# Designs tried in a protein design chat: VH-VL binders against C2 domain-containing protein 3 (C2CD3). Part 24

Target 1, 169 residues: C2 domain-containing protein 3 (C2CD3), of Homo sapiens (Human) (q4ac94r1171to1339)
Amino acid sequence: SSGLLDVGLRYRRSPRTAEGVLAARTVSISVQIIRACGLQAAAKALAEREPALQFSATVGVNASVTTHLSFLPQGEQRRTHPVACSFCPEFSHHVEFTCNLVTQHCSGEACFLAELLEFAEVIFAVYHENTKSASDIISIESCKEYLLGVVKVPTKELLIKRSGITGWY
Below, E stands for the ipSAE of ESMFold2; O stands for the ipSAE of OpenDDE; V2 stands for 0.75 times the mean of E and O plus 0.25 times the DockQ between their complexes.

## First folded at step 14 (VH-VL; framework fv_levilimab)

Design u2 (from q4 with heavy chain N31R E56Y W100H; at its last look DockQ between E and O 0.05; V2 from the best seeds 0.00; counts 0 for: pae O 9.2 > 2, placed apart)
Fold by OpenDDE, look of step 14:
Structure u2 (fold): chain C 169 residues (1-169), chain A 121 residues (1-121), chain B 111 residues (1-111)
Amino acid sequence: as target 1 above (169 residues)
Amino acid sequence: QVQLVQSGGGLVQPGGSLRLSCAASGFTFSRYWMSWVRQAPGKGLEWVSGIYSGGYTHYGDSVKGRFTISRDNAKNTVYLQLNSLRAEDTAMYYCAKGSHRYLYSGYFDYWGQGTLVTVSS
Amino acid sequence: DIQLTQSPSSVSVSVGERVTIDCKSSQSVLYSSNNYLNWYQQKPGQAPQLLIYYASTRESGVPDRFSGSGSGTDFTLTISSLQAEDAAVYYCQQWYSTPYTFGQGTKLEIK
């Protein structure tokens, strides 16, 4: 692991309008993407295989972070805005994932949530957008993305700690 | 043994409404993603809607705003409310079970027998 | 939306012969080493039945002559030795993203 991704995870119950009693209650999984550190090491490592990243690995990367819940289709993935030319970008980004919960035949809403979260994970991917390549004489690619790192956080962490979760990549 | 038994459907005029039901048995219904898939006569399969165990829903673009998927876990039943029906909605409608617990699973390991919906003047 | 295109649209094959059906997706359905691509069989007058999931895993009860292969955007369903009861329409289906989509189907007839 070359870097640290600082994130916050929490959940809250909220009412939701829907047909049927079972769809009336939802849990919102809130994800805060705070900052990433150590991106230079990651970029340098990648630059060994991708010469186009040599410049960015020296000056700074244009970082964005994708967030995905493992039990959702990939189309539900969310992405931060990019932070330009930084090895320690602060994103201050907030994402909400809403999931309805069922209360029937369960000891409570927390029971259902616990079962769901036991088998899920939040997947973070840190990308660099290589805008420098647009100025290269030999390259026509203006917006090529490179994966710098991936952090997977088991959602069961929310059963123990509701916030202040960090991941290494 | 997993079973999905469908009911409802029939002949309806354009603009009309129908409600389809799918009664499930043989598995812990409340833990699985359920979907509706339809098939127009002589045509292929089209995913219509899906609902997570807790009620999170998805819809195909062709039915958004007109169809509503819901479920009653106490009755082990998933429903599809069909409103503002059009001729293009004429199809065999299948309920389908998601394969994995607590996942928005997109492979359907069990299917209902189908319910025919015919929209005609 | 992810579009799935199957080829051929129809095929007639004799019993005992090898059959391959291709499915091409408009974008990759690969994530974290899993291909979100499935195959279904639908016999006349029946509901579809799952054959293959995650591109290559055979559903329980499915004969060994059925196999799935491929990754990313290109997938293939293979029947190694066609049997008379295999006459059906076959569909590929992705669940990489909503809306879930199916191929247009391949009608397999037995000569």
Scores: ipSAE 0.011, ipTM 0.587, lowest interface PAE 9.2, mean pLDDT 86
Fold by ESMFold2, look of step 14:
Structure u2 (fold): chain C 169 residues (1-169), chain A 121 residues (1-121), chain B 111 residues (1-111)
Amino acid sequence: as target 1 above (169 residues)
Amino acid sequence: QVQLVQSGGGLVQPGGSLRLSCAASGFTFSRYWMSWVRQAPGKGLEWVSGIYSGGYTHYGDSVKGRFTISRDNAKNTVYLQLNSLRAEDTAMYYCAKGSHRYLYSGYFDYWGQGTLVTVSS
Amino acid sequence: DIQLTQSPSSVSVSVGERVTIDCKSSQSVLYSSNNYLNWYQQKPGQAPQLLIYYASTRESGVPDRFSGSGSGTDFTLTISSLQAEDAAVYYCQQWYSTPYTFGQGTKLEIK
């Protein structure tokens, strides 16, 4: 492994809808978030400035991952369920983002998905949700979330790689 | 009750620097995207910069490379460092709370009172 | 960048009348079923305040005389039965993609 996240990206054809819309005019970008590693180092670095993280940096983090495509609204991000108390969590999470093959601007100009993918990226963010201690979780106190790392995977290789993009990033 | 209390404005000469502060209360600050929006006198609104809880930042084209947004989650405070100031940066600067957390900035549901920055030539 | 153009730039209207403000986006801000467009009100001497998000959803505490409509590139804010306290500048704002952008504003005056 050579990165923070083990992920996969590929094109997937959208299913036909009940309204008879031709699904071939849209495509799904399939994103798989398989696992993470190296989270103890990230947690220890944050704990240097945030003492509340010292326990988690020692025993394990409560990790989750968000993901989104750079050309879609950031409100369309998706998030894994958290995996408790681990520095190498397994997520095995799959999401799909529906994209139009052709979009039009209000002036009538067309923009092809291939043109978007040339400069786009899939952005992954890994978070820890901190609990203050085992005793603190029985209180109604809220807990804080901390960014452990950000991974950006360019999408341009989807234009040429038949099997998609997979590996550690 | 959500409150955003701003400070740090004033009069500066071109090429000068200034740091704006925005102290937040009434919500879990560390979970929300925070932004700065400015308004030149008698003009409309311009989004300047945004930062989410983990420190990932975005900038408007007119300020990129000159302004730096930062946050201190322990102090519930967001900052805007204004460097290499120009006359065109003269504006009322508002801090604003995003409606959603993480990389999702959303709509700006709460705003600070504004602080005036004047760059005189 | 996504440009938003509002019309009219200014309007003077009597209390009790209906006001319509338009916002045109240079490209669609619709994804799936969500329009990433908001409306803000800025009263004289005050910070902006959120009125409408997702094109048509009123923020908590906003009177139902304010309504938003439209989709894709064309959006409208409607104020039915105008009140004196509605004198303000109104802005549309997109959050489809960064940099987020605002319309130039529409100044609403009471005759």
Scores: ipSAE 0.095, ipTM 0.680, lowest interface PAE 6.0, mean pLDDT 82
ESMFold2 (binder alone), look of step 14: mean pLDDT 92; pTM 0.945

Design u3 (from t6 with heavy chain N31R W100H; at its last look DockQ between E and O 0.05; V2 from the best seeds 0.00; counts 0 for: pae E 6.4 > 2, placed apart)
Fold by ESMFold2, look of step 14:
Structure u3 (fold): chain C 169 residues (1-169), chain A 121 residues (1-121), chain B 111 residues (1-111)
Amino acid sequence: as target 1 above (169 residues)
Amino acid sequence: QVQLVQSGGGLVQPGGSLRLSCAASGFTFSRYWMSWVRQAPGKGLEWVSGIWSGGYTHYGDSVKGRFTISRDNAKNTVYLQLNSLRAEDTAMYYCAKGSHRYLYSGYFDYWGQGTLVTVSS
Amino acid sequence: DIQLTQSPSSVSVSVGERVTIDCKSSQSVLYSSNNYLNWYQQKPGQAPQLLIYYASTRESGVPDRFSGSGSGTDFTLTISSLQAEDAAVYYCQQWYSTPYTFGQGTKLEIK
């Protein structure tokens, strides 16, 4: 209701090994974060509670997007570059999450990535970051970021659709 | 009823090795994160290592490169291989269960009884 | 690494009294509207037990006198109407990112 995010998700199986034992049978979940739009409504809603955002809610936000798979630690999240002063930023950002297809075990029992993907989601969080002035840099005070919205895209369709998942959310 | 039963501790000299075991029952072991947390005598808690149901592993900085976590889902057992042991590794070692099925879970709802590892000459 | 600092380091309080324990994180543990911070109780000679997760959600079977609050970097465990069995060391723990870290602990003595 407060904005849209244009993304693409693809499943890719690689015969190549990654560094270490965990990556011997890897697959990749490819995530594209293309663009967003309609961010002004979210920014105005935040500005009602955060007066420091009033100017940005009028002229444009400094948007960035984090992306994360729900069965990985949050510290494995990836982040786009910020796009300054826009309510319709173009990110054109691509990231791959490399995952093991099968867990290690000695008895033949396995936990297939497919079981995780049936219930998992790709989580996107859109932030605004207030730009520090030259004066703020001298004082070393940290910039503050504000959450504009969250989008969750189920991964289960990757198990069926060869072309992946694309669209606005 | 969830149970975590630990074994494998003891006294070892600096530079030595031990393998700790934690046998699980009362839940579908293969679907949960498992971790090791240690506590030096008279000190606080330190997270040591964790292993995802899909085999992805994480380590604390103080043990990275020396300790190896692994799991055997058929035996419902998580292991911690302790190599190149130092005096500062002396601690009570606990195994702990993550709370969510399949999802990343760094809060531990069930803990083992603990096993003591002593590294001394 | 995310450091957690608890205060006070110890406290001695009578049965029936109220106590608060603070936990301050070196960086925010808030992600997507969730605070990745837990509280544990460790009684003498026992393994830790989970009390609170996601900063404020009480684990099943934990008495109502335990409550958690806070967000971002500042968190509080509140224990009201203390009982003799509450004598323990209390730890906060973040699970925002690895390595997961614990506060140094707060020893609660009841007299």
Scores: ipSAE 0.038, ipTM 0.651, lowest interface PAE 6.4, mean pLDDT 82
Fold by OpenDDE, look of step 14:
Structure u3 (fold): chain C 169 residues (1-169), chain A 121 residues (1-121), chain B 111 residues (1-111)
Amino acid sequence: as target 1 above (169 residues)
Amino acid sequence: QVQLVQSGGGLVQPGGSLRLSCAASGFTFSRYWMSWVRQAPGKGLEWVSGIWSGGYTHYGDSVKGRFTISRDNAKNTVYLQLNSLRAEDTAMYYCAKGSHRYLYSGYFDYWGQGTLVTVSS
Amino acid sequence: DIQLTQSPSSVSVSVGERVTIDCKSSQSVLYSSNNYLNWYQQKPGQAPQLLIYYASTRESGVPDRFSGSGSGTDFTLTISSLQAEDAAVYYCQQWYSTPYTFGQGTKLEIK
């Protein structure tokens, strides 16, 4: 399936009180998740395999977006709040990633953030939370999530300050 | 109590296929990262594949394009479809649970009992 | 990919003795004061069991004789006083990034 995810990227220099010189300078990468479009097609496609999503594919999905920088630990992934019952959700959420300007490799060589960004990617994943599935279980924590789409954007492209990303599957 | 019960292993010829299953209980399965880790006889551990709670997947380079990880959250089960099997795929395959329910990742805090896959002519 | 190299590959130690196993990563697995490095114990015929996570935190139920230390690229698993039941293969593992990777393992034998 195809859709549009609108995002914004900003870089801010952040002073960090770190023990080492290499960690003393950080950059905050700010990712703004603006809106997603075309989620119905994605939901319908998924509903072919997951009958439990047939209703949501018709009425609207409860969408949230995860953001991950490929050069950061997976545990540092961020997630938006869900927007309920929409195929074109507007999130207006802000996510910040603190990145070191310089990292040290085992070889002793310094790696600059710019170099990392040249080969890195930002991974966006759009999920639907099925509330009907939650009704079958006593705990809200038992809500089932379904992946609607993933968008991978090279970080170098985001450096050009593009405000939108098109295409996901 | 967290339990991971595996099934689906066996003997297969090169080029053949197998499907492994791991049934989970004792935790909210749909919130956790699940992985498969394999161990060739007398060798070390190798991460094979992982799947996020929502279905996003990752693969080791050695199995990319041949193996498929999937999950059925309604059945609390994670699967590993093994296609185009090779002799070097012979291993004990372990299902492993990620530790973090909110981050969709984590260290492996629980493991299945293992399923032996033998690829031989 | 992040490569992990353990040393030694094998060691034989008497009961009561101190044992150290090293793990070196090809790149730092440190971020935001957390080291994404774990240690597992695998006894013969069993599945691996988590010992240490975040480099130095013991998993629940793990004896206090087990400890992890290190940061960045250099890590160490220490058994302060070896017991007979500690005979096993030990693995370090990073979950900083996919693909997750393990060290080659260290076989610990009891003399």
Scores: ipSAE 0.471, ipTM 0.835, lowest interface PAE 1.1, mean pLDDT 88
ESMFold2 (binder alone), look of step 14: mean pLDDT 92; pTM 0.943

Design u4 (from t6 with heavy chain Y107H, light chain Y54A; at its last look DockQ between E and O 0.28; V2 from the best seeds 0.00; counts 0 for: pae E 14.1 > 2, grease 18.904 > 18.9)
Fold by OpenDDE, look of step 14:
Structure u4 (fold): chain C 169 residues (1-169), chain A 121 residues (1-121), chain B 111 residues (1-111)
Amino acid sequence: as target 1 above (169 residues)
Amino acid sequence: QVQLVQSGGGLVQPGGSLRLSCAASGFTFSNYWMSWVRQAPGKGLEWVSGIWSGGYTHYGDSVKGRFTISRDNAKNTVYLQLNSLRAEDTAMYYCAKGSWRYLYSGHFDYWGQGTLVTVSS
Amino acid sequence: DIQLTQSPSSVSVSVGERVTIDCKSSQSVLYSSNNYLNWYQQKPGQAPQLLIYAASTRESGVPDRFSGSGSGTDFTLTISSLQAEDAAVYYCQQWYSTPYTFGQGTKLEIK
């Protein structure tokens, strides 16, 4: 199964008072999550293994998108709000990441953001939230999430192309 | 109560394979990052692999290409397939639950009891 | 990979005494005011137990005598008044980036 994720990338200088000289200069990278299309195929494929998704695979999924820059801590992941009951959700959501212009390698050598971006990737994961699958009475958590697809986009490509990322599987 | 119950360990020859299982209960399993951490006898802890709530995976360098982490959310179970085993893979293997829902969670609030994997000729 | 080095490797302390364990990271694990550093306690024959996360936040159920401090590359676990049950190996762990890594451990013995 494959779909299309439309995203955009913007850069903003963000003045920060950093503890260190290297952290004094930061850039805000804004990833625009525009829309995802083709989610029904993914949902149907998943529904073969997850019967609880049969209904959603027919009428629409509650989709959200997680975004992570590979050179940032995993805890810096961001997520869109869910768009309910759609196989082609429009998010119109901005995800901002604060990045240092200069970082240090483990070796102590300076590494510029440009270098990081040349070899890094943006990881998008599209999830469906199934509110009706909540069977756990004991758990405070009443929802289950299902991964519909993942797309990895080299940041180098995003620097050249501001929008239009194809495909997840 | 959160519980992680492990199985599947044992003795295996170098080059052999094993499959570890970790059955979870007491929480919404499908919502959490799960990991495997191992500990060689008398040694420290080593993170082996992790799997996102939705199935995206990560591996330590020492096991890349040989180990495979997977999960069955319907069975509330996380697995670790150990292939091409080496003597240095001998360890107690723990499954560990990430603390945060729907996120990569690098702090583990619950652990399995451990399963011993011994690789020896 | 990020390496964590703990000091000391082992220590023997009497009940009631103050104990400090240091953890040094080969690179900063601080980002956006968050330290991606945890502390675990592992008693003999048991699985590790989470003590501190985010360098200084005590896990629920952990006694007040345990505290974490530090930022960036230098971290410290402190036990203000050692109890007999605190005999264990303590590990720092970073999750700033994969692979997650642990310190080599500090064995704490009670005199």
Scores: ipSAE 0.175, ipTM 0.762, lowest interface PAE 1.8, mean pLDDT 87
Fold by ESMFold2, look of step 14:
Structure u4 (fold): chain C 169 residues (1-169), chain A 121 residues (1-121), chain B 111 residues (1-111)
Amino acid sequence: as target 1 above (169 residues)
Amino acid sequence: QVQLVQSGGGLVQPGGSLRLSCAASGFTFSNYWMSWVRQAPGKGLEWVSGIWSGGYTHYGDSVKGRFTISRDNAKNTVYLQLNSLRAEDTAMYYCAKGSWRYLYSGHFDYWGQGTLVTVSS
Amino acid sequence: DIQLTQSPSSVSVSVGERVTIDCKSSQSVLYSSNNYLNWYQQKPGQAPQLLIYAASTRESGVPDRFSGSGSGTDFTLTISSLQAEDAAVYYCQQWYSTPYTFGQGTKLEIK
């Protein structure tokens, strides 16, 4: 009723490069945004408050997904391109977050990445982008993007699962 | 176009409570991080609290456990409940809008007019 | 918590002069090529207004005489060719980690 998001999370060691010493101090958290389903219920709920969404709630939404790790600054957020006109979009999108092995916690203390992952989350936000018609040009509303839902996936299992975390949320 | 209209301030005795409101218009409220920032008379700015539309919250150290931020997306309003007030909480309280349509915005592009809270006997 | 220290605490200058305001962070606010550091202007009796975000990007509508520079722990706001309306208190602010923090402010007065 609220929709589902199929994702994968993996922890990978950064490869050594010509700058090998620097790269060895970082690791990657790989996030796959595979697909979503069940978005019609969310779109219909929004359409009750937003008449401009009534067509999209019947036919399909233009969905995109943002991804953020809770311990990283907001500017590290990533976004898929929209998948048009679907309630079950296939994104097949890969996002890689390069993380320092030692980093600052929100309390200001220095800590290892593993300590942050114990309590952290990957936060996904699913949006619909609606298209303005020529008749809507006189509208004062300046934004046509609507939040369909937010999904939070705990990262603590990355500390013990070699193959990562996958599934529907 | 974007407007943040604040209310709920006033004079309160130490240990008392007060509830601040910030009514938003001119943008899709539910897409944005909202924050409270305060400024004691003659002093600098202090970030107090922030909230995302999904209810994820943060608090400054000086107000943790005493203040509660909340929001009503249907009413386009963010609230700050101030409990166990101290003289040090006397300040102008501003609500501020995050600029990003996503979680954890610390980029405050629009601010309310400010609401004065005075804590004295 | 990340502490931001501004210098000078106050400055009094004439119209047309150039002024610089420094902000030093107790910890780096650089992550993956982004500096999580903003600058705000607060005129007397008004709410703060955003001038610069991401250390060096000017907010829409901000005059070209305002510029930001620096990275990591050391940041500078520069106002070239100062004008009378620039009299205000200027704050740096980090949003690298919560709690978000502001510098103590720099009061800019026009002689």
Scores: ipSAE 0.005, ipTM 0.502, lowest interface PAE 14.1, mean pLDDT 79
ESMFold2 (binder alone), look of step 14: mean pLDDT 91; pTM 0.941

Design u5 (from q4 with heavy chain L103M; at its last look DockQ between E and O 0.07; V2 from the best seeds 0.00; counts 0 for: pae E 2.7 > 2, placed apart)
Fold by OpenDDE, look of step 14:
Structure u5 (fold): chain C 169 residues (1-169), chain A 121 residues (1-121), chain B 111 residues (1-111)
Amino acid sequence: as target 1 above (169 residues)
Amino acid sequence: QVQLVQSGGGLVQPGGSLRLSCAASGFTFSNYWMSWVRQAPGKGLEWVSGIYSGGETHYGDSVKGRFTISRDNAKNTVYLQLNSLRAEDTAMYYCAKGSWRYMYSGYFDYWGQGTLVTVSS
Amino acid sequence: DIQLTQSPSSVSVSVGERVTIDCKSSQSVLYSSNNYLNWYQQKPGQAPQLLIYYASTRESGVPDRFSGSGSGTDFTLTISSLQAEDAAVYYCQQWYSTPYTFGQGTKLEIK
């Protein structure tokens, strides 16, 4: 894969009123998904194994990007709106992840966000929705989403940088 | 007004197959996480499967390898293909809408009317 | 998988009385001040209806007599003054991780 995902990451402290005792202080990790480039190469590569993508690999993919922090519940995963028929879609999507400064392990031991961020990742996945194939009601497989690429950004960079990160996939 | 209208249920023999449909309206269907939840007669609720906007899928352990969730955003419809059906798959199947767009919203604010699937020899 | 256990399995209460239903999770469903725990009401012959999400937030249109509380692994649904129309089965549900799971349900009957 030779694509580029242009993203922005911001880290700021944001005090929140917590319902629980453990979460009086939070920070916000702001993720901006700007654009993805090189999707045609990714699509073509995938089309070698997935003939259903041959058309899209030629004319354009319907791309969306999922964003997930590795230490957050799966329910916190976010997805951009899809951008239709483009190999270089611009998303201009912004998402905020609220994180507790201090969490508690099952053991009762306190865990600081900084410790989590040291080993965590922001995971981006670029998907193509094959709308042409999705019209086939008889073939359920034709309605599946295709993973074009994944970008993993270490969150430890947020401990150093406050903004501006790009990833390759 | 948000509506989820289901179809495709019925009686089937063990080992058989069925395909359930849930037609959505009143919201931007493609932006939402959709799920299927089933309920055996006189029993509780069981989450079966979920699908993101483009087709990323998740399944309960009891149905993995047998059931397939899919969606057609152009038709605002989510499907559940039921293969290799067993007696224990007998249930009312509900389609459910995730509450928030662009996320795996695991609380369901709207539900279909349900489709009964009966697996019996 | 995260297991949810409700208690009691069934309860019969008179109109006007207070009812509490508990839900215990096999592991914490709390993160970033959000409890990934919901409550549903299912009346006979109907689909479930969302009552509470994030453990304590009432869904729009839900009467004030319904409230959710708890955090981490222990949650409670409370009906402050039971009404006749509240006869139903109530379910807790977690969405902290897939597979999503429900409690076994609590059948609430009106005396």
Scores: ipSAE 0.234, ipTM 0.732, lowest interface PAE 1.8, mean pLDDT 88
Fold by ESMFold2, look of step 14:
Structure u5 (fold): chain C 169 residues (1-169), chain A 121 residues (1-121), chain B 111 residues (1-111)
Amino acid sequence: as target 1 above (169 residues)
Amino acid sequence: QVQLVQSGGGLVQPGGSLRLSCAASGFTFSNYWMSWVRQAPGKGLEWVSGIYSGGETHYGDSVKGRFTISRDNAKNTVYLQLNSLRAEDTAMYYCAKGSWRYMYSGYFDYWGQGTLVTVSS
Amino acid sequence: DIQLTQSPSSVSVSVGERVTIDCKSSQSVLYSSNNYLNWYQQKPGQAPQLLIYYASTRESGVPDRFSGSGSGTDFTLTISSLQAEDAAVYYCQQWYSTPYTFGQGTKLEIK
């Protein structure tokens, strides 16, 4: 949900070599996933439609966050480690999305990264993950995850904010 | 048991409209991306449109602005509204389920039986 | 858009023989370590069926005689010991980016 996830985004160029020569043509979009809050309200709302979640909505969820960059293949999503039994988890998680400064447009024409960032988003999905107890470890796991909320942060402000963007979303 | 049952095809004149339906069962329909893929008689496959769980829509260039995908999660049904039809829209239309959930499509793991649309003057 | 070109366009071969089908992409469909390339089989009068995803991973229930290989722009579907039921049209498909696109198809006939 909006205002429930504390994140930061930064643009970062490739590390320099020992001779100070820049590595050609790749950059990173750095994403910080710091923490969440207010997950009990999301869990309670979901539990109205998913009765199996009523216990977790009372005591705490096992939260994790996926993140992906809208113009990269969707299978390149990244996931935080889960934080067990909490409605206000602290993730302190960092991901990097390596991007070419020049790439192909959907029409096949060359396209600069800035053109993609104008309309792109970083998309965060917050899940509750059911895991089996220690007594169930030896059985075949049928882990089920439940979507608690989605947060989308436009990347266009990276084009004008030198230090990046940060805050609650 | 995943099943996709299609309906709503038929013969229509150029410039006409038609709505295709795809009724789903055997999975939590509201959580999945649904797509339409078409195949002109004797020709190959062309991706037409897709819709995420949350309702975000995507279209192939040849149909953008003329076709509209929608879903009714209460009826477990995805629709394709075909407007301003042209002869080149004549095809078998398949609905297909994405393999991933929520805001992700994945690859197409289950397909409907197909519905023929013929655009003829 | 990412264009996929298959070869051959058709092939006729006997039961028990081996066939390869190539798919060439106009741009790389590899990001990091993942190739966003699938293979589908369409038997006459039927809907397509998924055979292989991520270039080389067989879908559940697909016989071992089907295998996928390749990376980046060049991909191959191999069918090692052909059976009569393998007569079909085979399509590669990229899901790197929207719009998703298919190869033009390869018709496999069994003599």
Scores: ipSAE 0.424, ipTM 0.781, lowest interface PAE 2.7, mean pLDDT 85
ESMFold2 (binder alone), look of step 14: mean pLDDT 93; pTM 0.952

